# Ledger of designs, part 11: VHH binders against Vitellogenin-6 (vit-6)

Target 1, 176 residues: Vitellogenin-6 (vit-6), of Caenorhabditis elegans (p18948r1340to1515)
Amino acid sequence: ANCVVKSTKINTFDQVAYRNQFTPCYSVLAKDCGSEKSEPRFVVLMKKINEKKEWKNVKVVYGENEIEMYKTEEGLICRVNGEEIEYQPESEIEKKQYNIIWLNKNTLKFDSDDVTVQFDGVNARIHLSALYRNQQCGLCGHYDNEKETEFYDAENQENTIPKFAKSYLYKDSKCN
Below, E stands for the ipSAE of ESMFold2; O stands for the ipSAE of OpenDDE; V2 stands for 0.75 times the mean of E and O plus 0.25 times the DockQ between their complexes.

## First folded at step 4 (VHH)

Design Be8 (framework vhh_8fcz_2)
Fold by ESMFold2-Fast, scan of step 4:
Structure Be8 (fold): chain B 176 residues (1-176), chain A 124 residues (1-124)
Amino acid sequence: as target 1 above (176 residues)
Amino acid sequence: QVQLVESGGGLVQPGGSLRLSCAASGFTFSKYFMNWVRQPPGKGLEWVSGISRDSGSTTYADSVEGRFTIIRDNDKKMVYLQMTSLKTEDTAVYYCAKDLYYDWSTGEYRMDVEGQGTQVTVSS
């Protein structure tokens, strides 16, 4: 299934469309929410990094690894566990559990057996393994094959869209 | 030079089955997630299915879930799409793709190089 974030419009895994205004605080787009006490296999986060432009930062936490992708005046930047990765045509970083692929100068793809994230600095597409049906939470919806009009927050409580979106905001000292 | 060659399409009645094949060359096949996409007459590219490097994960568009199965053979550098319970709306040219660029301006997928694909026509 695919979730597509185009600027502020989100089309969820269950094909529900709505608007979300991204802020300087990370929002959870997609997360492994399987067991209540299990550590998530992945978390995909997005925040806005420029007031006048729709530039974004996307962070993928995948097991012990942190991948960060963000837009700058020079173009798209990728960091893996804090180390910057240089763009090269057809460049790919192969690890046993995932790949990072430059599709072109302005587009990156994180690819794994669990989740795929394509990002261009403003927009993102997220693809999930079918194993995450009914185990996904975040702004991209619950991936339960139901086109529900009611939305569920981080604690699985039914909410309106504005309250739903706020429940997935992550605040820390750096987003104030 | 990346090359993907699709085959196996044809004319089939609604409810029928077809198996599509894609032969890959010019890259390290076992390192890439592989996709099937299709282009219905007069429409843009629609993603159909994907399979991870080791076949540990497969995903499907809602429209084909439960009817199509994606399979890969890394030793033969092949990816397959087994299609069952075919519907008239499955009529399209089918392509396999190593990497897809999702074009946010059109809402459609793009590929660096499109082969001829393989035509599937589901008609009574």
Scores: ipSAE 0.025, ipTM 0.449, lowest interface PAE 7.6, mean pLDDT 77

Design Bf1 (framework vhh_etentamig_d1)
Fold by ESMFold2-Fast, scan of step 4:
Structure Bf1 (fold): chain B 176 residues (1-176), chain A 124 residues (1-124)
Amino acid sequence: as target 1 above (176 residues)
Amino acid sequence: EVQLLESGGGLVQPGGSLRLSCAASGFTFSKYWMSWVRQAPGKGPEWVSGISKSGGSTYYADSVKGRFTISRDNSKNTLYLQMNSLRAEDTAVYYCAKDTYYDWSSGSYKFDHRGQGTLVTVSS
C-alpha cells in the first residue's frame, strides 16, 4: 500500500483522500506507532518551505539517522545526518539499513525494509512494509484496511479532519 | 513560565559514571518529548538523547549509544540521564531541553526551552 501526497491532496494507505494545508511546521506523514515500549523505527515528516510555491521539505528519521530532502532552483538537495550530497547520475548512498537513490536530478528515493519514500520536491509517495499494518499513524492514515479509523490522532483518538491534521503537527513554538 | 533545572554534574575519571537529573515545572511535563543536549567548549550544541511522552521510546546519538540511558518519571516531573563509561570527549555542559529539533540550515540543534545546564568534566 501507498500513501500519495500531491501538493495539498493526501490519498492515505487505506485509499481515503483529503486535503491538508502544509505549513512551515513539520507534520507527521507516517510513523511507527506500535507499542508504547517500542522505539519507533521511522518517522516521515513534511513541511512547506516556500510561501509562493508548493515546495516541500521531507525529513526521514530512521533509527539514529536523519535524512532531509528539499527543493531548490537547482533541483533537489539531500542531507544525511547534516552532510549535503549532490546529484550524481546513477548514484546511490548505501548504508547497512537503507539506501538513498537519485532517480534523476529532480527525484529522490529513500529505500529501506520498513519504508520507502519517493520525493520530487513537491509530491511524495510513501510505501510501507506489511509489518506496519495496524502500527502506522500520521497524516497517511492508520493502514488497517478500515476506512473508519483513518482519522485517529497522535494519541490514537478519533477526530475530525482539521483536528486530526493539527494533532500530527510537530511541536515547535517557532512555527506554532 | 517553563523552568528546567539540571543537577548531577561534576568531575569524574575516564570510565566513571554520573547520573544527571532535570526538574521541570511550568508546563504539563507528561505531554512533551524531552531531550538532553550538550555543548563542549568551543563547539555548538549537540543533541545527545531524546525520550517520548510516556518514556516508551528512547533515542541516542551515535557517540553515546550503549553508554547513556535516558529515562523519565512523569509523577515527579523529572528527566534523567545515566552516563556510564565516560570519556574525555563527553566533557560538556549538559542541558535538559523541551521542543528540540535539528535545524538543517544552521547545521545545529535548536530548542525553545532549556535549563541553565550542569557541567560534566571527564579528566585525569
Scores: ipSAE 0.000, ipTM 0.119, lowest interface PAE 16.7, mean pLDDT 74

Design Bf2 (framework vhh_etentamig_d1)
Fold by ESMFold2-Fast, scan of step 4:
Structure Bf2 (fold): chain B 176 residues (1-176), chain A 124 residues (1-124)
Amino acid sequence: as target 1 above (176 residues)
Amino acid sequence: EVQLLESGGGLVQPGGSLRLSCAASGFTFSRYWMSWVRQAPGKGPEWVSGISGSGRSTYYADSVKGRFTISRDNSKNTLYLQMNSLRAEDTAVYYCAKDTYYDILTGSYEFDHRGQGTLVTVSS
C-alpha cells in the first residue's frame, strides 16, 4: 500500500484524502499495530519544525534502530541512533535489515522489507507491504480495504485536524 | 547505474504458461523490493506482484493471485515470474521494477527504476 503526505494533505493507504495541520508534536503516520502484546516492528512519526514554513521532521523507529530525517537551510540531515550523517553524493547507508539512501541532497529514502519512507523535508511517501493489511494504524489509515466513514465527513476533512489525529499525537504535553 | 533486463515473453494460448526473467545489475539486488508491473495496450501500468529483498514475503494483485508466482535468485541477481493459466486479459508488456509505489495523488504506479519490458500475448 502507499500513503502520501503532501504538505498538509494526507492520502491514506485506503485512498482517503484529508487535511492535517502538523504541529511541533510528533504524530504517528504509520505503525505496526498487530498483536497488542508484541513490540511494533516499525513506527513512522512526523512533526512540523517551522511554523512559517512546511518543514518537517520524520522519525522511523525500526526494531532497535531510530532513524531521524529533518530539514535545514543547508538541506536534509539524517541521524541514525543519534549519529548525524551528512549528505554525500552516491551515498547509501546499508544495514542488514534496512537501507538509507540519499536520492539527492534534498531527498532521503528509508527502505526495508516492512516499510519504505521517502522524504524531501516537507513531503513524505510511505509504502507498506501487503503483510500489514489489517495490522496498520496511524494517520495513514487502517489499511484494511474498508474506507473509514469518519474521513468522509466534511467537518473531519479539509482545513481541520480530524479527531482521530489527536489520538495519534505521540508526545503529550512534552512537545512545544 | 541501475540496469534491469526482462526476457521470456512471447505468444501463448489461453490456459498456457510462460516464465519471465529479469536480470538486475548496478545495485545490491538482495536488499531491495522487486516488482512485476504490466501495461496493456492503451492502459496505464498495473502492479502485478512484489517480493521482498530476502524473498520471505510475496504479494499478488487479486487479478493474478493463484495463477502467478514471483520468485528471485539473489545469487544470480535474477527476478522471475511464473505465469500459469494465462488469459487474454493478461496480454501486456511486462516490466520488472525496483522500488514500486502506487502514488494515489497522481493515480499511477511510480518506479525508482524500470526495465525495457517483454511482450506477452495471450491469444488463440
Scores: ipSAE 0.005, ipTM 0.137, lowest interface PAE 15.1, mean pLDDT 73

Design Bf3 (framework vhh_etentamig_d1; at its last look DockQ between E and O 0.06; V2 from the best seeds 0.00; counts 0 for: pae E 13.1 > 2, grease 26.1 > 24.2, SAP .728 > .668, placed apart)
Fold by ESMFold2-Fast, scan of step 4:
Structure Bf3 (fold): chain B 176 residues (1-176), chain A 124 residues (1-124)
Amino acid sequence: as target 1 above (176 residues)
Amino acid sequence: EVQLLESGGGLVQPGGSLRLSCAASGFTFSSYWMSWVRQAPGKGPEWVSGISKSGGYTYYADSVKGRFTISRDNSKNTLYLQMNSLRAEDTAVYYCAKDTYYDFESGYYAFDHRGQGTLVTVSS
């Protein structure tokens, strides 16, 4: 299934569309919410990094690896476990459990067996393995093949869209 | 002048198998991620499968996982797609693609370079 974030519009894994105002704090787009949620296989996070433009920062936590992608005036920057990787034509980074592909200076793709994230600095497309059907939570929905107007928050309770979105806002002391 | 030439398509019955090939030239094949993309009648392009430059990592759309196998031979500049347990829903023109990406404006996959395609028809 696919979730597409186009600027502020989110089309979830269950094909429900709605608007979300991204903030300078990370929001959980997609997360492994299986029975052992303290050790999720992956977490995909997004935050807004420019007030007037819908420029974003996307963070993918995959196992013990942290991949960060964000927009700048000169294109995208990618960091793997804190280390910046520079765009080079005809290049990709091949890691044991995942791959990072530069499609151009302004488009990156994170590929793994569990989750794929394509990001252009403003928009993101997330593809999830069928193994995560009924085990996914976040702004991208439940991936349970049910189209509902009410949404479930992080505690798995029905809510209106504004309350639902707030429940997935990652708010910490570094948020600004 | 990047050139990609697909072959191996044809008519098969449901449950059958086909192997597609793509001969690449005009660029350093071994330095690029390669993909197979298909376009069914009346629909936009759909990404099917991708393979890393070394061939060490392969990825598949959920609709084809367990049925299709992508592989490459960098010494021959050739990309392959082995298709098993074919379904009517697999009927499409299959394209070998370099630099495949999702186009947020159109809502479909796009590619800077693709071949002419090879038609796969799964029918009685």
Scores: ipSAE 0.259, ipTM 0.627, lowest interface PAE 3.3, mean pLDDT 80
Fold by ESMFold2, look of step 5:
Formats: sequence, C-alpha cells, structure tokens
Structure Bf3 (fold): chain B 176 residues (1-176), chain A 124 residues (1-124)
Amino acid sequence: as target 1 above (176 residues)
Amino acid sequence: EVQLLESGGGLVQPGGSLRLSCAASGFTFSSYWMSWVRQAPGKGPEWVSGISKSGGYTYYADSVKGRFTISRDNSKNTLYLQMNSLRAEDTAVYYCAKDTYYDFESGYYAFDHRGQGTLVTVSS
C-alpha cells in the first residue's frame, strides 16, 4: 500500500484523499501502532521548514536510528544520526535492516523490511507492506478498510482536518 | 520455479499444540516477507500471521494472538508456525504464502504463490 503526501494533499493507504496544511511542528505521517512493545518499530514524521515555501523536512525513526531528509537552497540533504550523507550516484548505505539510496541528487529513498519512504524535498511517498494491515496510524490513515473514519465529508472538512491533524502532532516543548 | 511445501498438520484435541513447517525453494527466501494463511471449508482465505524479511517483526490476526508464533530460519529456507491452545475454530487447511497482500476491495489476502497446504483438524 502507498500513501502519497503532496504540498497540501494526502492520499492515504486506504486510497482516500484529503487536504492538509503542514506546520513547522512535526506531524506523524505513518507509525507502527501494532507493536506489542512500548516503542513503535518505525515513525515517519513531516514538517514544513519555511512558511513561504513548500519545502519539507521528513524524519524517519527506525529502531535506534534517526534519518532526516530536507531541501535547502543547495539541494536535498540527508542526515543519519546527525551526520550528513553526501550525494553519490548509485551509492547506498547498508545497515542491518535498512538502506538509504540516492535515486538522483533530488530524490532520496529510505528502504527497510517494513516501510519505504521516497522524498524529493516537497513530496513524500510512503510504501507499507501488507503486514501493517490494522497496524498503522498517522495522517496516512489506519490501513484498515475503514475509509469513513479518516475524515468527515467535504462540507465539514475544515473543522475536522484541524482536529485530525492536531491529533498526530509530535509533542515537544516548542510545539504544544 | 517457486516451491512451497507445508507439513506438520494433523488431528489434535482442543487445547493441544502443533508446529507447522514450510520448506521454500526456487527463490531467494530471505528477500521476501512470508505469511501463513488458512482456509476453512466454505470460507475464503484468512490471513493468520506474517513475518518480515529478516524475521525481526511478526504480526498476527486477532483470532490467534497470544496462541500462535510465527518464525523463520533464512539459513534453512524454512517458515514455521507454532500453534498452541488450539480451538475447534482453528480447523482449516494452512498455507504458506510468499508476497501476501491485503485486498481491501475483496476483503481477503491475495497470494503471489502458495503451497498445497497442510490440514489441521481440532476435534474432541
């Protein structure tokens, strides 16, 4: 299943589209909500970097690793646990259960057993295996065959979308 | 040619245990997520359990959580299902499946490949 996140539009894992406005605070796009442990196996987060541009920061938390991808005037940047990774054609970083791949200088891919995130600085595509049926939560929906639970109808979309979006804000001292 | 061969089924009393095995060949086993799927007579396939490529993550249908354990040994190209506390409702043919996907339109799991299955019967 795929979730496609564009500037103001999200198409969920259940193939339901709605409009969303990102803020400078992280929102949860997709999260392992089926783990029997206290910590999810992955969390995919997104925030807006600049209020005047549609540039985004995507963060993937996967096990003990934190992968950040974001656009700058100099191009797309990737950091792994704070260390910047330079663009190299056909290069990849192999770890125990994930890889980071430059598809080109403007597109990165995080690839793992369970989740794949493709990001170009503005838009993201999140792919989940079928293993996450009923095991996923976030702005990308619940992947649970329940399309009506992900948003209200179009006439009430404005007052519903803010409540839905706020429920997935990543809490910290600067954003609550 | 992809080959999946299930074994370990049989007749067991309620509350009993069985361990199913699936021998895989004809593909790079460690590169694929794997699932167990079961089918009771007159019903469509029901996804039972799934396991990631590395075996690091496991998933279960609500009906089997806490009773069944999926595992894999990538060095032996083998998938396992340990079934404990069996109930009459667990009676089905159990299939090992490669690249299983959930089809939201039909409400069933689709398979890329599956074996011939192994029958599990739970009866007093």
Scores: ipSAE 0.005, ipTM 0.204, lowest interface PAE 13.1, mean pLDDT 74
Fold by OpenDDE, look of step 5:
Structure Bf3 (fold): chain B 176 residues (1-176), chain A 124 residues (1-124)
Amino acid sequence: as target 1 above (176 residues)
Amino acid sequence: EVQLLESGGGLVQPGGSLRLSCAASGFTFSSYWMSWVRQAPGKGPEWVSGISKSGGYTYYADSVKGRFTISRDNSKNTLYLQMNSLRAEDTAVYYCAKDTYYDFESGYYAFDHRGQGTLVTVSS
């Protein structure tokens, strides 16, 4: 299934479309929310870093790895565990459990066996394995083929879209 | 040089079946996700199905889910698409593609590497 973020519009894994105003604080787009796991296998975060241009920062946490992608005036920057990866045309950087692919100067792709994230600085596409059906949570929905419950919170309560979005704001020391 | 060669297309009646093959060369086949995409006349490219490097994960567009099956044989550098219960709306040129990406502007899938395609026509 695919979740597509186009600027401020989100099309969830269950094909529900809605608008979300991203903030300078990270929001959880997609997350392994399986209850049987102590730690999520993956988390995809997104925040806005330029108000007018809707430039964004995407962070993928995949196991012990952290992949950060963000838009600059010069193009996309990619950092893996804090180390910057320079652009190479049509290059693929193979890591232990995933690849980083420069599709072009302005488009990056995180590629693993079960999750992919494509990002162009403003828009993102997340593709998830069917293994995450009923295990997914975040702004991309629950991935459970239930459109009617798309904006339910973790307590299985219906929310307005703003409340739903707020519930997936990532709280850290910088953003409370 | 990356080469992808599709085969197996043809004319089939509604409800019929076809099996497409894609022979890959010029790159490490097992290191890449592979996809089938199709393009009908007058329409943009449509993503049909994808398969992970090892073949452990398969994905399908809603339009073909339950009818099509993607598979791969990395030892033969070959990608397959079993198409069952074919419908008229499945008529298109089918391409195998390496490292497909989503064009956010057009809303269509784009490809850096794809074959010449194989025509599938579903008609009575």
Scores: ipSAE 0.123, ipTM 0.568, lowest interface PAE 1.9, mean pLDDT 88
ESMFold2 (binder alone), look of step 5: mean pLDDT 84; pTM 0.845

Design C1 (framework vhh_7n9e_1)
Fold by ESMFold2-Fast, scan of step 4:
Structure C1 (fold): chain B 176 residues (1-176), chain A 124 residues (1-124)
Amino acid sequence: as target 1 above (176 residues)
Amino acid sequence: DVQLVESGGGLVQAGGSLRLSCAASGFTFSSYDMYWGRQAPGKGREWVSGISDSGGSTAYASSVKGRFTISRDNAKNTLYLQMNNLKPEDTALYYCAAYSDWLYQSKGYEMDYWGQGTQVTVSS
């Protein structure tokens, strides 16, 4: 199933909708939370990068590779393992285990066997391999095809955010 | 113009086997994860099994694990479901679908588009 982030609204893999206020700190949208406790195969993170707009930075950690996608006034910028790659018409970045495709100047797609992330600088759509059913964690939900309120300990009806969502906010001295 | 055409269903006795096929067209089949779902009469849709775009990863609902095997042939744009040791509870219309709502956005369908389906009936 797909998890869709539109501005502050998240519609999880299990089709549960709620609001999450993105901050300058990364939040975990989706992560390999497999039982083995080995290094996760993937982690998808998102943070807000512009104070007046809902502009975002999405980071995909896939194995030993780190891919960042973020919005600028001129469109999206992609960074692969620290190296910045600006938009080029019809550009595609292919690696052994994944592909990065510029669908247009304002839309990027990260594609792999495990996770696909489509990002337009504000909104994201995440597709997860069915292999991660019951092994996915993060703001995008558990991916178990169950809608249970007990999974979400919302504080109140307005701006309701599940308690588990607070545990997925990456917070350190480098963000406020 | 995404099209998914399921086939291979039929009437089979409990303990029997069937192999379903799904012929895909109108999109780059090898770029999308695929799955099989089913819907029994008067019931909601149930996810059955999924496979990654390369075929390297598979997953199964607990109700079918060990009995069903999902596979794909990207050169033929075809998805398969091998069903063994069938039970009366497996009686349903079986659908294939791609894990991608952007494939179906312009078509006016929901996030997961299901084809016409192929009927599987298991007698006791």
Scores: ipSAE 0.000, ipTM 0.156, lowest interface PAE 15.6, mean pLDDT 73

Design C2 (framework vhh_7n9e_1)
Fold by ESMFold2-Fast, scan of step 4:
Structure C2 (fold): chain B 176 residues (1-176), chain A 124 residues (1-124)
Amino acid sequence: as target 1 above (176 residues)
Amino acid sequence: DVQLVESGGGLVQAGGSLRLSCAASGFTFSSYDMYWGRQAPGKGREWVSGISESGDSTAYASSVKGRFTISRDNAKNTLYLQMNNLKPEDTALYYCAAYSDWLYTSRGYEMDYWGQGTQVTVSS
């Protein structure tokens, strides 16, 4: 299944819906948690970047590469390892291990064998390879086809920042 | 005429090895993530190991990690599972299956194809 983030509503890989109030600190949406002794193959992070609007910054750490996608007054910006990649219709960046595709001026897609992230500056859709069943953790749930194993179920929809969600917050040098 | 045909199972003593094969036909094998699952008597299906469409990514259940190796040959439309240091608890019917990203739904990653399986029995 997809994990879909629509503004503040998250529908997890196991179809559990709840609200999460994003902050200026990164939250882990999805992460390779399958091996305790190995470094994660991917991490997908999201934070809110505008006080009045639900504008987001999504960061995908994929191996040694960092891909950042975020909303500005002029539209979407994409950075790969700190370098801005300009919009070009149907452009595709690198086929070795991952691709970055502009679906249109306002929608970007990160695509790999492991994870796909589609982002429009506010909303995100995340697909995981079937390899990550029972090996996924983060706000998007456990991806185990078992709703009862979710930290936050649909019955807690009124909670905006549940305790489990705070455990996935990253406090970096850019987060006050 | 979509088919997945498993082979290579049999009876083996604890500590032994077996290599399973899955021959795929009727679909574009190189476009699908593949996995091996198993089902022991009286138990539900257990996911064992998966491999991406390109073969660049693999994953293993904790119970088999370090003992089993999944691989594929896209030119031969064949999926493999090398099983080493087999244990009695590995006794099960082993089957291969294909999933496709286009089948992602609210129900999860949909299984499109699976085979009938090959029996593996490990004696103590």
Scores: ipSAE 0.000, ipTM 0.159, lowest interface PAE 15.9, mean pLDDT 73

Design C3 (framework vhh_7n9e_1)
Fold by ESMFold2-Fast, scan of step 4:
Structure C3 (fold): chain B 176 residues (1-176), chain A 124 residues (1-124)
Amino acid sequence: as target 1 above (176 residues)
Amino acid sequence: DVQLVESGGGLVQAGGSLRLSCAASGFTFSDYAMYWGRQAPGKGREWVSGISYDSGSTAYASSVKGRFTISRDNAKNTLYLQMNNLKPEDTALYYCAAYGDWSYLSKGYEFDYWGQGTQVTVSS
């Protein structure tokens, strides 16, 4: 199952489509919500970084690792734990727990056993393993094969779309 | 009531192997993703491994990847964990779990079904 973000349109893991206006604050697209007592295995975040062009920044927190991908005039930039990784044609950066693959100058893929994120600077495709059926939360929906439950917020309350979207804003001290 | 009953733990020397089993009853086992977790003395519960309802997807904690293998037999309602090259750091109570009713973290999400666990002790 895939969740596709095309500019402002989100097609969830259960194939429900809606629009979300991304802001300069991170929104949670997908997150391991399987246990209150365990730290999430992954969190996929997205924010808008250019007001006129729908350019995005995607951050993947995977265990203790932070991978950041964002659009510039020169192409896509990738940072792994704060260090910038320069584009090289057909390059692959393999770590023990995940891989980062440059498909071209403007397209990156983060690949792991839990989650795959493909990003072109504006659009993203997220794939989750079937282990996360009924354990995923965020703007990409519940991954529960029930279309009617897609608009539950972070407190497991069914809400209108505008309230649903606000419940997944990443509330950091540096952004509201 | 539903039950998860773990077995197969014991005392083993570093470098050894054990196979854990989890027998499930009282629910439709084949509809649930299943998990192994562990808890060492004085520590919180740690996720170890998971397997989808159809065995199409598996995942492992980085500390056990390459050494442990999760599998299931839906016809027997049984979950397995094959543990190879055991280390003293693997010493813990091991338990299996299933999700039934999913909820967001702020609502106090819990595994719907927990077993009582089986003790694994790895000596140096």
Scores: ipSAE 0.000, ipTM 0.127, lowest interface PAE 17.4, mean pLDDT 73

Design C4 (framework vhh_6fv0_2)
Fold by ESMFold2-Fast, scan of step 4:
Structure C4 (fold): chain B 176 residues (1-176), chain A 124 residues (1-124)
Amino acid sequence: as target 1 above (176 residues)
Amino acid sequence: QVQLQESGGGLVQPGGSLRLSCAASGFTFSDYAMYWVRQAPEKGLEWVSTISTGGDSTYYKDSVKGRFTVSRDNAKNTLYLQMNSLKPEDAAQYYCAKYSDWLYNAKGYEFDYRGQGTQVTVSS
């Protein structure tokens, strides 16, 4: 199942469409909200980086690794754990747990067994493993095959909170 | 340092009303969704209500829907819970709560920050 972000329109994993105004603060698109108390396997975040354009920064936290993809006037930039990686035509950077693939100069793909993120600097497509059915939370929905529950947390029912409330802040002093 | 201070609790008879307040400091209040949670004697922490950063979206535990109203005043860094038609089962210590950073809050089911709480007692 795919969650698609086109500019400000989000089509969730359960195929519910709505608009979200991205800000200079990171919003959680997708996160491992599993039933165990362990740290999340992955978190996918997005923020807007240009006031007059829908240019975005996407951050994928995957285990101990942080992958950042964002748009500039020169094209897409990718950083892995703070280190910028150079574009190479038809290149692929393979790691044991994930791959980073330049599909072309304007499109990057983060690929793993858990989550796949394809990003062109403005739009993103996120694919989750079926193992995350009923364990996903964030702006991309609950991934439970029920449209009525898109705004629910995957946690305990008595502690259920709307998914959009979970997007209210990972915020720092540069968030304006 | 994040500080949350609740007030407004007390003893009320069944069917009565109370208004709880939470004064927040040490963080940018308008940047965080806020929560009311409660804990009755010998029970675990129970979520009661959520309010979005701007106050335009509110959510409630099923058993309090229609009776409780959460609101916030971002200019005063204050969170409120208006409780009407109180029932004996609403008696609990009420806490104002927030998560730290959403990215790092998957380490458990309790909130990162809670105040000292304010006690609500409903007669008999």
Scores: ipSAE 0.000, ipTM 0.149, lowest interface PAE 13.3, mean pLDDT 73

Design C5 (framework vhh_etentamig_d1)
Fold by ESMFold2-Fast, scan of step 4:
Structure C5 (fold): chain B 176 residues (1-176), chain A 124 residues (1-124)
Amino acid sequence: as target 1 above (176 residues)
Amino acid sequence: EVQLLESGGGLVQPGGSLRLSCAASGFTFSSYDMSWVRQAPGKGPEWVSGISYSGDSTYYADSVKGRFTISRDNSKNTLYLQMNSLRAEDTAVYYCAKYSDWLYDSRGYEFDHRGQGTLVTVSS
């Protein structure tokens, strides 16, 4: 199923819609929360990078790889493990476990067997493998076909929407 | 185009009951959370009640909790508000609204669409 972020509106994997005010701090959109190991197989994060515009930075941590996609005045930028990838028509990066594809100059796609993220600098669409049913957590919900559980925080406790959103906010020194 | 048509308002005496209906069209009603919002004379809008797309979860403002019941019939694309034990303070125009963002904004609510409203007057 798909989780769609349209500017500030999030429509979760279980079709619950709500608004989230993105900040300069990363928020967890989707994360592997069902692994027997402490290390998640993937984490998808999003933050706001412009004070007046809904420009976003999306970060995908997939195994040992970090993929960063963000909007600038010149268009969409992609970095893989810290190295910038220049847009070129029909360009893609193939790694053994994932692909990064420029669908056009304004849209980028991260594709793997576990998670797919499509991003245009403001909006994102996230698709999870069916294997992550009941193993997903984050602002995109639990992917369990139960709307009543969508607002559980990181400890799986039922919370109000504002408290729920705060539980998925990743704080570091860069978000002041 | 999304259209919401409220009905069921009218004059009722204190302690009485009314059932409001909202006929929805132009979208897949069974896929969206819905709410009721009211605006009393000389006051700003007040969120009253909300219901999930499936009808399994319901929410109420403290001012109406225990007296009002929200429900829906997805086969008929219709939203309902059963209002019991009505008080003069419940006098308002009641609007059917499509959006769930209202749940965490006590000052207001952000609904994509609302209907024309139906007037409820509670007076002897």
Scores: ipSAE 0.000, ipTM 0.122, lowest interface PAE 16.6, mean pLDDT 73

